VH-VL binders against b7kms5. Designs and how they scored, part 46

Target 1, 80 residues: b7kms5
Amino acid sequence: DTFETVRNTIRIESEVDESLRQLCHEERITKETWLEAAYLYLCEKPEELAQVIQLAQERLSQRKAIADYKRAKTMQERFL

## First folded at step 2 (VH-VL)

Design e4 (framework fv_iratumumab)
Fold by OpenDDE, second read of step 3:
Structure e4 (fold): chain C 80 residues (1-80), chain A 121 residues (1-121), chain B 107 residues (1-107)
Amino acid sequence: as target 1 above (80 residues)
Amino acid sequence: QVQLQQWGAGLLKPSETLSLTCAVYGGSFSGYYWSWIRQPPGKGLEWIGEINHGGSTNYNPSLKSRVTISVDTSKNQFSLKLNSVTAADTAVYYCARVDYYLGDESYFDYWGQGSLVTVSS
Amino acid sequence: DIQMTQSPTSLSASVGDRVTITCRASQGISSWLTWYQQKPEKAPKSLIYAASSLQSGVPSRFSGSGSGTDFTLTISSLQPEDFATYYCQQYNSYPLTFGQGTRLEIK
């Protein structure tokens, strides 16, 4: 069996990443295969997928809010 | 997929006002910063400024006195105005989207096709 | 403003070569650096962000390293499609600034 992979870089919130890392270590899997498996599983679970998407949207909004604050702070420091 | 399309006048005389517009398709307008970058022929890139969905702007101090970036969220468009142009403002002007993750990384991930603006007497 | 200085300004190389481009910031920018590739009459394309993080879909032959003031873009084995102009860009401080570019030509 052969398959093609694509190089991908993702940024994960530190606490979530650590928790996921621990899980993967205990289960002897990788974050990559976890992500693949989780996605494939959710593709067959429309209600659960919808819940995950909603949660993902909320987390994205939080990231954007943090980014907005940091940009504002950076601009403020520019004039100090 | 996300696409940015630009339009505006390409030939100006000195002292006139440059006006360009960028429209966003295939993606959310909110949650990103929208930037203008220019590149004189055969030269490097210069960041002009940015705007977010809420209308908050950041400008390059070198151009701040002449630059205005605005947004029309109802159309998913943002615009650039540059007053009192000179030959030094001749460049290809790009609109671009700024993506970021946890507020640390910021890069231009999607770009418009570019608009050549020539300032000549 | 933070000045970004790339080296070299231009270089010639052959397919298969290992190529290294450097970028120096006039002051510390942590790891807040992005590398772009630009081909003629096209907009720049982001390759690497946060100094060393490869963008999705970018070939593994590209890599970035460095922090603080000195950064490096490396192409381990140059391919025909890699001949282009490369730019570094800092986003540590406003205004955002780019390096002057490095033109990579075929020898």
Scores: ipSAE 0.027, ipTM 0.766, lowest interface PAE 4.0, mean pLDDT 90
Fold by ESMFold2-Fast, scan of step 2:
Structure e4 (fold): chain C 80 residues (1-80), chain A 121 residues (1-121), chain B 107 residues (1-107)
Amino acid sequence: as target 1 above (80 residues)
Amino acid sequence: QVQLQQWGAGLLKPSETLSLTCAVYGGSFSGYYWSWIRQPPGKGLEWIGEINHGGSTNYNPSLKSRVTISVDTSKNQFSLKLNSVTAADTAVYYCARVDYYLGDESYFDYWGQGSLVTVSS
Amino acid sequence: DIQMTQSPTSLSASVGDRVTITCRASQGISSWLTWYQQKPEKAPKSLIYAASSLQSGVPSRFSGSGSGTDFTLTISSLQPEDFATYYCQQYNSYPLTFGQGTRLEIK
């Protein structure tokens, strides 16, 4: 047997990161193992998974709105 | 799987208008910017401009006076018109999707097949 | 506009070789650089974004490094499918600009 892993760089909100970091410290686990466990757990809970996906879609929509604003502002500042 | 298919003009004479259309299949049209990029023979890539689902556009200043990008949300298509072409506009033209995150990252993750446009008299 | 200059403009290599391609920006772009691969008569494919982040589905033999003005793309063990032209692109400021390309050719 061998372990096959991938390295990812993930950008999340600082408040969320701080809370997750504290949880991981208190429980003596890593962010990597928490992410794996959370996903695996939710895959077995269809109703809960659907709620999480809805929250994720809402958060993504908010981030895209912010990104749209930043993009429009960048173009305006560069071309004026 | 997202797929971009493009079609339009191939051979043009100086002063004519270049017209290309790009159709998006297999993915969400909303929530992205959609770009046109060109590549003259033997040269690097040049960003032309972009449009989103709502019709908001951003154009490269070097082309802004001649370029119009439009969107047809009912067909999930967007189109490029470039007026008053010259030999300098000879290039392969690509449509592409812009992926971005909080405005900090911007790169092209899906591309159309490309359209060779030749401007000659 | 920010000018992107790649070096070398062409390179010959053999399968199994370690290949390095460089890209220099005319002004600081932090880490806001993407690398693309383009095969003849095909559209470019993104390989690396944010200078060093590997795109999903791209083989781990590709890696990127650098910040500010100097950047490198490395292929640790060249495969037959890697013979292509490679482009860097900055997204620090508008308009978006690309390098002139590096053509990787079989020896």
Scores: ipSAE 0.141, ipTM 0.712, lowest interface PAE 4.3, mean pLDDT 87

Design e5 (framework fv_iratumumab)
Fold by ESMFold2-Fast, scan of step 2:
Structure e5 (fold): chain C 80 residues (1-80), chain A 123 residues (1-123), chain B 107 residues (1-107)
Amino acid sequence: as target 1 above (80 residues)
Amino acid sequence: QVQLQQWGAGLLKPSETLSLTCAVYGGSFSAYYWSWIRQPPGKGLEWIGDINHRGSTNYNPSLKSRVTISVDTSKNQFSLKLNSVTAADTAVYYCARDVPYFYESSDYYMDVWGQGSLVTVSS
Amino acid sequence: DIQMTQSPTSLSASVGDRVTITCRASQDISTWLTWYQQKPEKAPKSLIYAASSLQSGVPSRFSGSGSGTDFTLTISSLQPEDFATYYCQQYNTYPWTFGQGTRLEIK
């Protein structure tokens, strides 16, 4: 049978994107199939999945801190 | 729509260095490897090597000791240098967008080729 | 390195003919094969990728088939603009390698 797919758009850190692109090129796979395989693999390994979720939470926290800093910096420059 | 334009010296003497540059207009420069291919007069195609926007290269082992491919990502350009040329290096040289990273497309092999540059090595 | 061998080296045909060109890889390349058309003094143009997928804008009379080591390019009804040299290329394993070419000539 054929697979039914959905399109999504994601924004990731440039360094991570480049590393993933290189891996996909060398292994002859796409980011879509890598993402599917990685998620399915981790769903069978709850301890590893928990560690990945923790890393994701840390990265999200870092992005929020950077966004907050940039916003504060812009306001300071605007009203100085 | 992606277009490739190439330029560089055409007539060389034995032992000199071949230098060609290819500029990429339009499209997604960072999503692909960019290749150099050559074709001696009346003969077939020979792949020289490829490079990505980060400077990662793959070279044909038969040419590896003499070839360098470099990239200027700020200009979306990549360049070929081939050292110690001989008459056997006389060929039309092409730049091309070769196999994608596979990051964005499963089996899609898209090539867009430059116009070609005739390089003649003679004394 | 993977060697690509095309057969025949040249053939003569007439407009309307069914033309078949073959390409053999020295080892398994799955479906990682592209077919090119090259006209005199022009850069090659890709016709078929992944052994059987037609490139956008290429006429439907062109088709490709095969997997593993044996591949075929077919032109179902030859047109005047199809007289050219055809090349196969594997992109399974670096270095990329091409066949020696098949020259398609008018009878």
Scores: ipSAE 0.013, ipTM 0.659, lowest interface PAE 7.9, mean pLDDT 86

Design e6 (framework fv_iratumumab)
Fold by ESMFold2-Fast, scan of step 2:
Structure e6 (fold): chain C 80 residues (1-80), chain A 123 residues (1-123), chain B 107 residues (1-107)
Amino acid sequence: as target 1 above (80 residues)
Amino acid sequence: QVQLQQWGAGLLKPSETLSLTCAVYGGSFSGYYWSWIRQPPGKGLEWIGEINHGGSTNYNPSLKSRVTISVDTSKNQFSLKLNSVTAADTAVYYCAREPYYDILTGEYDFDYWGQGSLVTVSS
Amino acid sequence: DIQMTQSPTSLSASVGDRVTITCRASQGISSWLTWYQQKPEKAPKSLIYAASSLQSGVPSRFSGSGSGTDFTLTISSLQPEDFATYYCQQYNSYPLTFGQGTRLEIK
């Protein structure tokens, strides 16, 4: 009766999801509460938050590069 | 409807390895942990361990040195091996599905069980 | 390991009786307890999860209560099909542990 929540849909790497799912099962928590706790914890630690943001930026760049590569490959196949 | 069917060795001699397999029909193997539980004749239940589709395991510390649970996701099967058996390992062995743990709903139980396999260890 | 102790170990009752079975954990488990019913030569059947939530298809005469270390399973009006052995199980921490069982017998 105290908490108001918002529903979100997120898409993450399957291996990361499996690892997080295992952690949540073993620790008896949910992915939602883990995400809330992780964010709140990092907001109190600016230097660590900056490192996490840097990792996130790198992962996003990698995903974009892979998507661009796949699109280029399909264009080559269509041309051939 | 989900159904679990199990099979494997029924009569063993001391020091041998117990091997049982459980097959899952009618439902997804993914998203759950799959457990082995045993019950000695006339006694209570003892949890042996669990495995998920990715092969991640948790074992009862009292059995950890002797137990291995493995999964074959292509066949929707998981298996129990218990090494160096003694008369104390005589029991009915069950495979069971436990739901994905969700503290928001509080749901965590073994909602589907195999038929059970009696394993007798005697010389 | 969390030790689960059930009381009584055996109970005799008549059809129509109100029956209460208790389960005590050696340390706090919040509400993370499941009650099972097991009939002779059959696998256990889950009745109640999260200490008080009734499983689908289970008659409303079954109810559970408690939190922390002390829990109860109540059958408000015992039926002939309820004579069985009942087990509690904690799922707060590994290893998962069961109580020793309470055998409910015809008086």
Scores: ipSAE 0.006, ipTM 0.636, lowest interface PAE 11.2, mean pLDDT 85

Design e7 (framework fv_iratumumab)
Fold by ESMFold2-Fast, scan of step 2:
Structure e7 (fold): chain C 80 residues (1-80), chain A 121 residues (1-121), chain B 107 residues (1-107)
Amino acid sequence: as target 1 above (80 residues)
Amino acid sequence: QVQLQQWGAGLLKPSETLSLTCAVYGGSFSAYYWSWIRQPPGKGLEWIGDINHRGSTNYNPSLKSRVTISVDTSKNQFSLKLNSVTAADTAVYYCARDLDWYGSEGYFDLWGQGSLVTVSS
Amino acid sequence: DIQMTQSPTSLSASVGDRVTITCRASQDISTWLTWYQQKPEKAPKSLIYAASSLQSGVPSRFSGSGSGTDFTLTISSLQPEDFATYYCQQYNTYPWTFGQGTRLEIK
């Protein structure tokens, strides 16, 4: 009677994490079930799904830019 | 290092109001529900209720008519008031952090030191 | 309310023994059960959550098993610091409810 599940480790921004934790506490749900429900809901709404994907792409681009900057700075501090 | 410290009245007479306060130091207050739990001498644990930073409460139905939990978010404090006490309310009272519904949730991972409340004539 | 019943209410054991205590829920709680250890005059400490997940920092000699209504806490090689009272708690349905406790004593 237990759903078959897989374990995933994810890293999210600390402020987003705190907001999601507050929501999950207030509604008495888990991060795992929220993710499942959100994805299933969006799969039935292609226009909304496209908007979420665009936001995800934008956030990924921002993270890559920040990571690239940190690498450059670390290299400069250690070797320049 | 997050700490819970609690204080309040220790000795009460029947019909009086029990009042305890818990303060949260060194960690996030808004991300958790905060609970009160009691333990009569030599007995098991009884959950009283919980509250979040927005003032949303859940109470044990056995105590709901007599219990009020409140929050002061500016001080990272939450408080318990239990009206019309009787000898049956004699217990050690604990404040505790509910581990959030984020991950393997639903248990109490951090506890205050406990406050002994004795109700006698 | 979901009623939690522990057995035995007390047991005696020796250092090095394997100890098993059980907890029974009056309704199906899936795996939403936590085990706590409480020493005299102290607040409880969480050991196991989700029936079988070991809390970070807790020694590997502690393990939990079970699902539905029947649950077990096992201490594989009892140490002197393990003599305490153990409580189970369900977090499937409000209100949260605890077992009556199992007191583990030195033989």
Scores: ipSAE 0.006, ipTM 0.609, lowest interface PAE 11.8, mean pLDDT 84

Design e8 (framework fv_iratumumab)
Fold by ESMFold2-Fast, scan of step 2:
Structure e8 (fold): chain C 80 residues (1-80), chain A 122 residues (1-122), chain B 107 residues (1-107)
Amino acid sequence: as target 1 above (80 residues)
Amino acid sequence: QVQLQQWGAGLLKPSETLSLTCAVYGGSFSGYYWSWIRQPPGKGLEWIGEINHGGSTNYNPSLKSRVTISVDTSKNQFSLKLNSVTAADTAVYYCARAEYYYGSDTYDFDYWGQGSLVTVSS
Amino acid sequence: DIQMTQSPTSLSASVGDRVTITCRASQGISSWLTWYQQKPEKAPKSLIYAASSLQSGVPSRFSGSGSGTDFTLTISSLQPEDFATYYCQQYNSYPLTFGQGTRLEIK
């Protein structure tokens, strides 16, 4: 009764993580199993999966632009 | 599993341009900085520069006048050009990935290419 | 540029030993430091990021500590596969800079 698993390091927005953590606590599940279930569920729904991918691309573009600006600014400010 | 494969010039003469390309397989190109790092034989590591999916670059000031890093997102590739090489540019050159995100404080080179030995001799 | 200095430059040890490698930055870098392991003719492998966070898949015998200018990498019980060169790297400011390396050798 052993499943093969891999460890991943994932960084998500703190507000999303807090909401997901609360959901997992209330439902007595783990973030790992919720993530697996969400992905598997969406794989059976191509139109919904496409919409999620579009949202992910939009969020990634936003985070990329903000991260580029903040990272460069923060690094430069630390090196005075 | 993410894999970086690199290729390009091995033997160069002084004054020539070094050209290397790195291809990314099995992972997203977006959300990361893609770097070039070199290591002269028997010595330590030197960061050359980085580029992201959007084409934003940062270069080591010691090399900035001679270095260009470019990205081809359609091929999931990024490339290094180093002009006017000398014997001091002899090194193993690595491409590498570093994660970045909004609010992230992480800069970890978690995947590396196999390395390309570049020898500059007259 | 921020200069990273490792101590010692080389170190001989036996399997089972507790090994400590230090890294000092020429100015404050908060916790913005990564540790790497490099074996001969191989690309470096990341061990620890943000000074103390263990990379996925890295054995728990590796640990990192420190902030500001003084940082430490510890191997609690040295294994045969741990003989390698170790590098610290700061990412507080551009350009990114590495220490000169610490070569860990069999006694």
Scores: ipSAE 0.000, ipTM 0.604, lowest interface PAE 13.9, mean pLDDT 84

Design e9 (framework fv_iratumumab)
Fold by ESMFold2-Fast, scan of step 2:
Structure e9 (fold): chain C 80 residues (1-80), chain A 122 residues (1-122), chain B 107 residues (1-107)
Amino acid sequence: as target 1 above (80 residues)
Amino acid sequence: QVQLQQWGAGLLKPSETLSLTCAVYGGSFSAYYWSWIRQPPGKGLEWIGDINHRGSTNYNPSLKSRVTISVDTSKNQFSLKLNSVTAADTAVYYCARGPDYYYDTSDYFDYWGQGSLVTVSS
Amino acid sequence: DIQMTQSPTSLSASVGDRVTITCRASQDISTWLTWYQQKPEKAPKSLIYAASSLQSGVPSRFSGSGSGTDFTLTISSLQPEDFATYYCQQYNTYPWTFGQGTRLEIK
């Protein structure tokens, strides 16, 4: 009578993780149930879902830029 | 800012009961499980069990018949009792924080007590 | 119970060396693995959780990798303070179980 579940791991920014951990402690909910609830809520709200997707795309773009910079810096250091 | 301080039995004879207490200072007591872990001299680590603020326990099956963990939420303390000790129970016993109760129940042990050496000898 | 086996049991290394320690689980534990460092007469210190996530305050020379049953802890450039015993622990399934430890000694 329980939902069938899967386990997965994700990596998020440390400041976001700390903030989410505080929220979960205060509201007495798990990270898993918060994630499920957030996604299900957004699926019923197309305009809000679009805004979240846009923010996600911006954050992904930022992470890729940082990764590219680190790669370039490492290559540059090889020629020291 | 979180500190775990432990105290209790040091030298026991076979068949006696080991009793240790851990007091938690700082942090949110009700947001975590609280664990006991032991380490025999020169050997590896063995998880004994954990307890949450509601008194729900998980025990290592190898020790379950002899172990009891209890909690006193008014004092932010939790205690270990291990019955019918033998020389094999000689170890340093640690209390530790973890896993996280709400955020990630599959977390790690991030704060540890100073350890209590328990020696069982005839 | 899930058995955790570390390799090697001990190794000798010099400051500046790249050191690799491995841990194998008897069953799939996904990425639910933590690495600890323990110095003599001290409680263990958590270094890496979720197989590859560095704990706050831990130097970047420490890194973890792996998934499923095979895991690796790497120290890219060994420092004097890194000589210690290292343990892996699975937190996939109760009871939590630890590896037997890898003792890192000065050469």
Scores: ipSAE 0.014, ipTM 0.681, lowest interface PAE 7.4, mean pLDDT 87

Design f1 (framework fv_miptenalimab; also named fa45)
Fold by OpenDDE, second read of step 3:
Structure f1 (fold): chain C 80 residues (1-80), chain A 128 residues (1-128), chain B 107 residues (1-107)
Amino acid sequence: as target 1 above (80 residues)
Amino acid sequence: QVTLVESGGGVVQPGRSLRLSCAFSGFSLSTSGVGVGWIRQAPGKGLEWVALIYWDDDKRYNPALKSRFTISRDNSKNTLYLQMNSLRAEDTAVYFCAHRTYRISFGSGTYSVYFDYWGQGTTVTVSS
Amino acid sequence: DIQMTQSPSFLSASVGDRVSITCRASQGISSYLAWYQQKPGKAPKLLIYAASTLQSGVPDRFSGSGSGTDFTLTISSLQPEDFATYYCQQLNSYPLTFGQGTKLEIK
């Protein structure tokens, strides 16, 4: 089989990224192949996939909250 | 045609061990995405999930039973096992083995999982 | 753990009746919900998966609805063979859990 790859920019929380980088280094794999493998694996395990999705939703909400906080702080600083 | 047949049930005293078997046909536990699990039902009570084993030998347990029960498989014999140790009166139940599978809904991008085939069960009675 | 609560625990109805059984999850389980039918002395039988998808071979008088935390199994017109105990099961997260069951009896 031949694979065609697509370049993506994925922003990962710094601590998670570092941990994942370390794992991949130790296991002699790449973050890209890990993500591919993880997704494919989870596709066949709906229970785990559902849990991952829930976690992902929570993390997204946290990102939004942080973003909102930063925006609010910036706005407040304009009036100081 | 998927079939599952449990065996190994019986009457045992508390503290003893028992191993249940589930002989299955119509599918392979080496097939990606396939799982087989145990579900038990105490007399006159509801269903309780016990354990599940996946095609890749990944195992999941009911936390209340994990320390005493072990799920395993022999693919060469198409047989599922449940090793039950330190049996208690509350372990008295009909034990079912069931085939677990999944589907992908491409329209919604969702995944579903379910136990679609069940054996008739084997009865375990723990009493003094 | 996710607790599944069925309502009612007991239901009396007559042949031809439309009946509904509800299942509530203690937290969101998306559509990872299955319904089973069990008759005395028999193994459970899968009726509905993914909350609303009818299992092959199951009569279309059975239907499922809901998502998130609240789900419903409906039998549009009860047949004599439908009197049994029904269970919901969440497959969203481990440990897998069942509702306590709903026994559907003849009135």
Scores: ipSAE 0.014, ipTM 0.724, lowest interface PAE 7.8, mean pLDDT 91
Fold by ESMFold2-Fast, scan of step 2:
Structure f1 (fold): chain C 80 residues (1-80), chain A 128 residues (1-128), chain B 107 residues (1-107)
Amino acid sequence: as target 1 above (80 residues)
Amino acid sequence: QVTLVESGGGVVQPGRSLRLSCAFSGFSLSTSGVGVGWIRQAPGKGLEWVALIYWDDDKRYNPALKSRFTISRDNSKNTLYLQMNSLRAEDTAVYFCAHRTYRISFGSGTYSVYFDYWGQGTTVTVSS
Amino acid sequence: DIQMTQSPSFLSASVGDRVSITCRASQGISSYLAWYQQKPGKAPKLLIYAASTLQSGVPDRFSGSGSGTDFTLTISSLQPEDFATYYCQQLNSYPLTFGQGTKLEIK
């Protein structure tokens, strides 16, 4: 009768979060239902899904590069 | 083509009520994400926001006017209304209806919001 | 409430001139600012939204800049049809508020 759900904690870029929050407010939906709907929609659109995966890979690479730089800087300061 | 046509303005004595209408063509007031509202302009003065109603009937008011003015819509007639009660001389103005929309920009994902279409206005004169 | 102040309130210029109008918010509004043009007896017309995005159909001589509290509308080469009153509006917070207007008149 009741949907089984899982609680997830995610960290996204602040500008993206602001935009998504405004979209959800304008359309009277929630982030969780938007995420579910977007994923389900893309699962039926192989070409669009591939484009989204490529963008996700690019964004992840950018985050890793920034994280690596910050770690290197912190380590350098520790040894000075 | 989107058109907005206001009506219902006129001369009214202080303390009386008046109802303004705005007929919309080219889009549906029930469309998800649509907001429509009222903005007024006193003779020789600037613009003042009055009220806004969203597609789900959520309403926002200028706090100075909330107790006397009520915004509503009739989706079957695609018409917006402003019920104005306890009118005062300072309510004398041209009343415009306007369409409010939002956009998420391509590439940047930036949210923006603005009034893109306006009617020509209807004049309300409150005099004794 | 967020107060919007325009400068100047009156501007006299000639066809071909570059003119700028400024708008200042009493608190930060990010880029939630729109510019409107109003001619006598007519409704306002949207020129720019998101501080710097030109509305479809608006001539490219119009441009907007700024973020936070200070914003500028620029007309690069004034045309006869540009003589009008210009308003800025913040859409960051309710109540929505407009600047007092800048009247652009022929010199």
Scores: ipSAE 0.295, ipTM 0.822, lowest interface PAE 3.8, mean pLDDT 91
ESMFold2-Fast, scan of step 5: ipSAE 0.124; ipTM 0.783

Design f10 (framework fv_miptenalimab)
Fold by ESMFold2-Fast, scan of step 2:
Structure f10 (fold): chain C 80 residues (1-80), chain A 128 residues (1-128), chain B 107 residues (1-107)
Amino acid sequence: as target 1 above (80 residues)
Amino acid sequence: QVTLVESGGGVVQPGRSLRLSCAFSGFSLSTSGVGVGWIRQAPGKGLEWVALIYWDDDKRYNPALKSRFTISRDNSKNTLYLQMNSLRAEDTAVYFCAHRTYEISFGSGTYSRYFDYWGQGTTVTVSS
Amino acid sequence: DIQMTQSPSFLSASVGDRVSITCRASQGISSYLAWYQQKPGKAPKLLIYAASTLQSGVPDRFSGSGSGTDFTLTISSLQPEDFATYYCQQLNSYPLTFGQGTKLEIK
């Protein structure tokens, strides 16, 4: 009897999702099991985990910068 | 060195059955992501996909043919089969077997799939 | 089913010519498009996959382009061994489908 948890909905870049979906289809695995396996594998490899975390931080920074830019532009247009 | 060699073709009467074989080497159908399939070509006509079988025994068929044709394999003999039932004049063709692979492009994560190695074909003639 | 239409069906050209063959899909297939060459009495040979990636061992005078629904195979300088029938194939959706073929003949 294994405890099952439902994870919150996540949003990822559409081209990344498409590529991951194709990988899962070809290998006959699920997105859920790929994510779990990837995380567990990386936890055993500290140097690789650090590189992934750095990439994640960079992607998060880019998303925030784009959101900030769009907000600033909208505010400027609204007050013009 | 990947090779595929078809056999079992011949002349057969309409309504009869025929089984084609494809002996392959240089790869294993047990390898994750690998598939092998059948493509046919009627005299003077283009290519038509028939069926495909994957390493996990997942089978895909041309819907126009799935009621009469069955794809199978014997991994111990490195052999692919196509069982053709209720043959019609329209089934007259050269039948090729082909290896299907896929690739994930490094850096981009882009997916690709294609038939990279083909046998020389075996001829099936359905005459009345 | 996704229909693949090639243009032209027949092409006459001379050695040294630049030729292009087009392939149109009835629905979007991203870049899941392959090009094959077939000589009389022989099996098809893979030339290009992923719309634009040249298969190992294929001469660089062959190139592919396009995505979505419109694709082109180009031969920059025809050689005698290039006179053959060319087929495009979509590998995006089942059933897998091929174009009707383009027969490239010497002028």
Scores: ipSAE 0.013, ipTM 0.732, lowest interface PAE 7.6, mean pLDDT 89

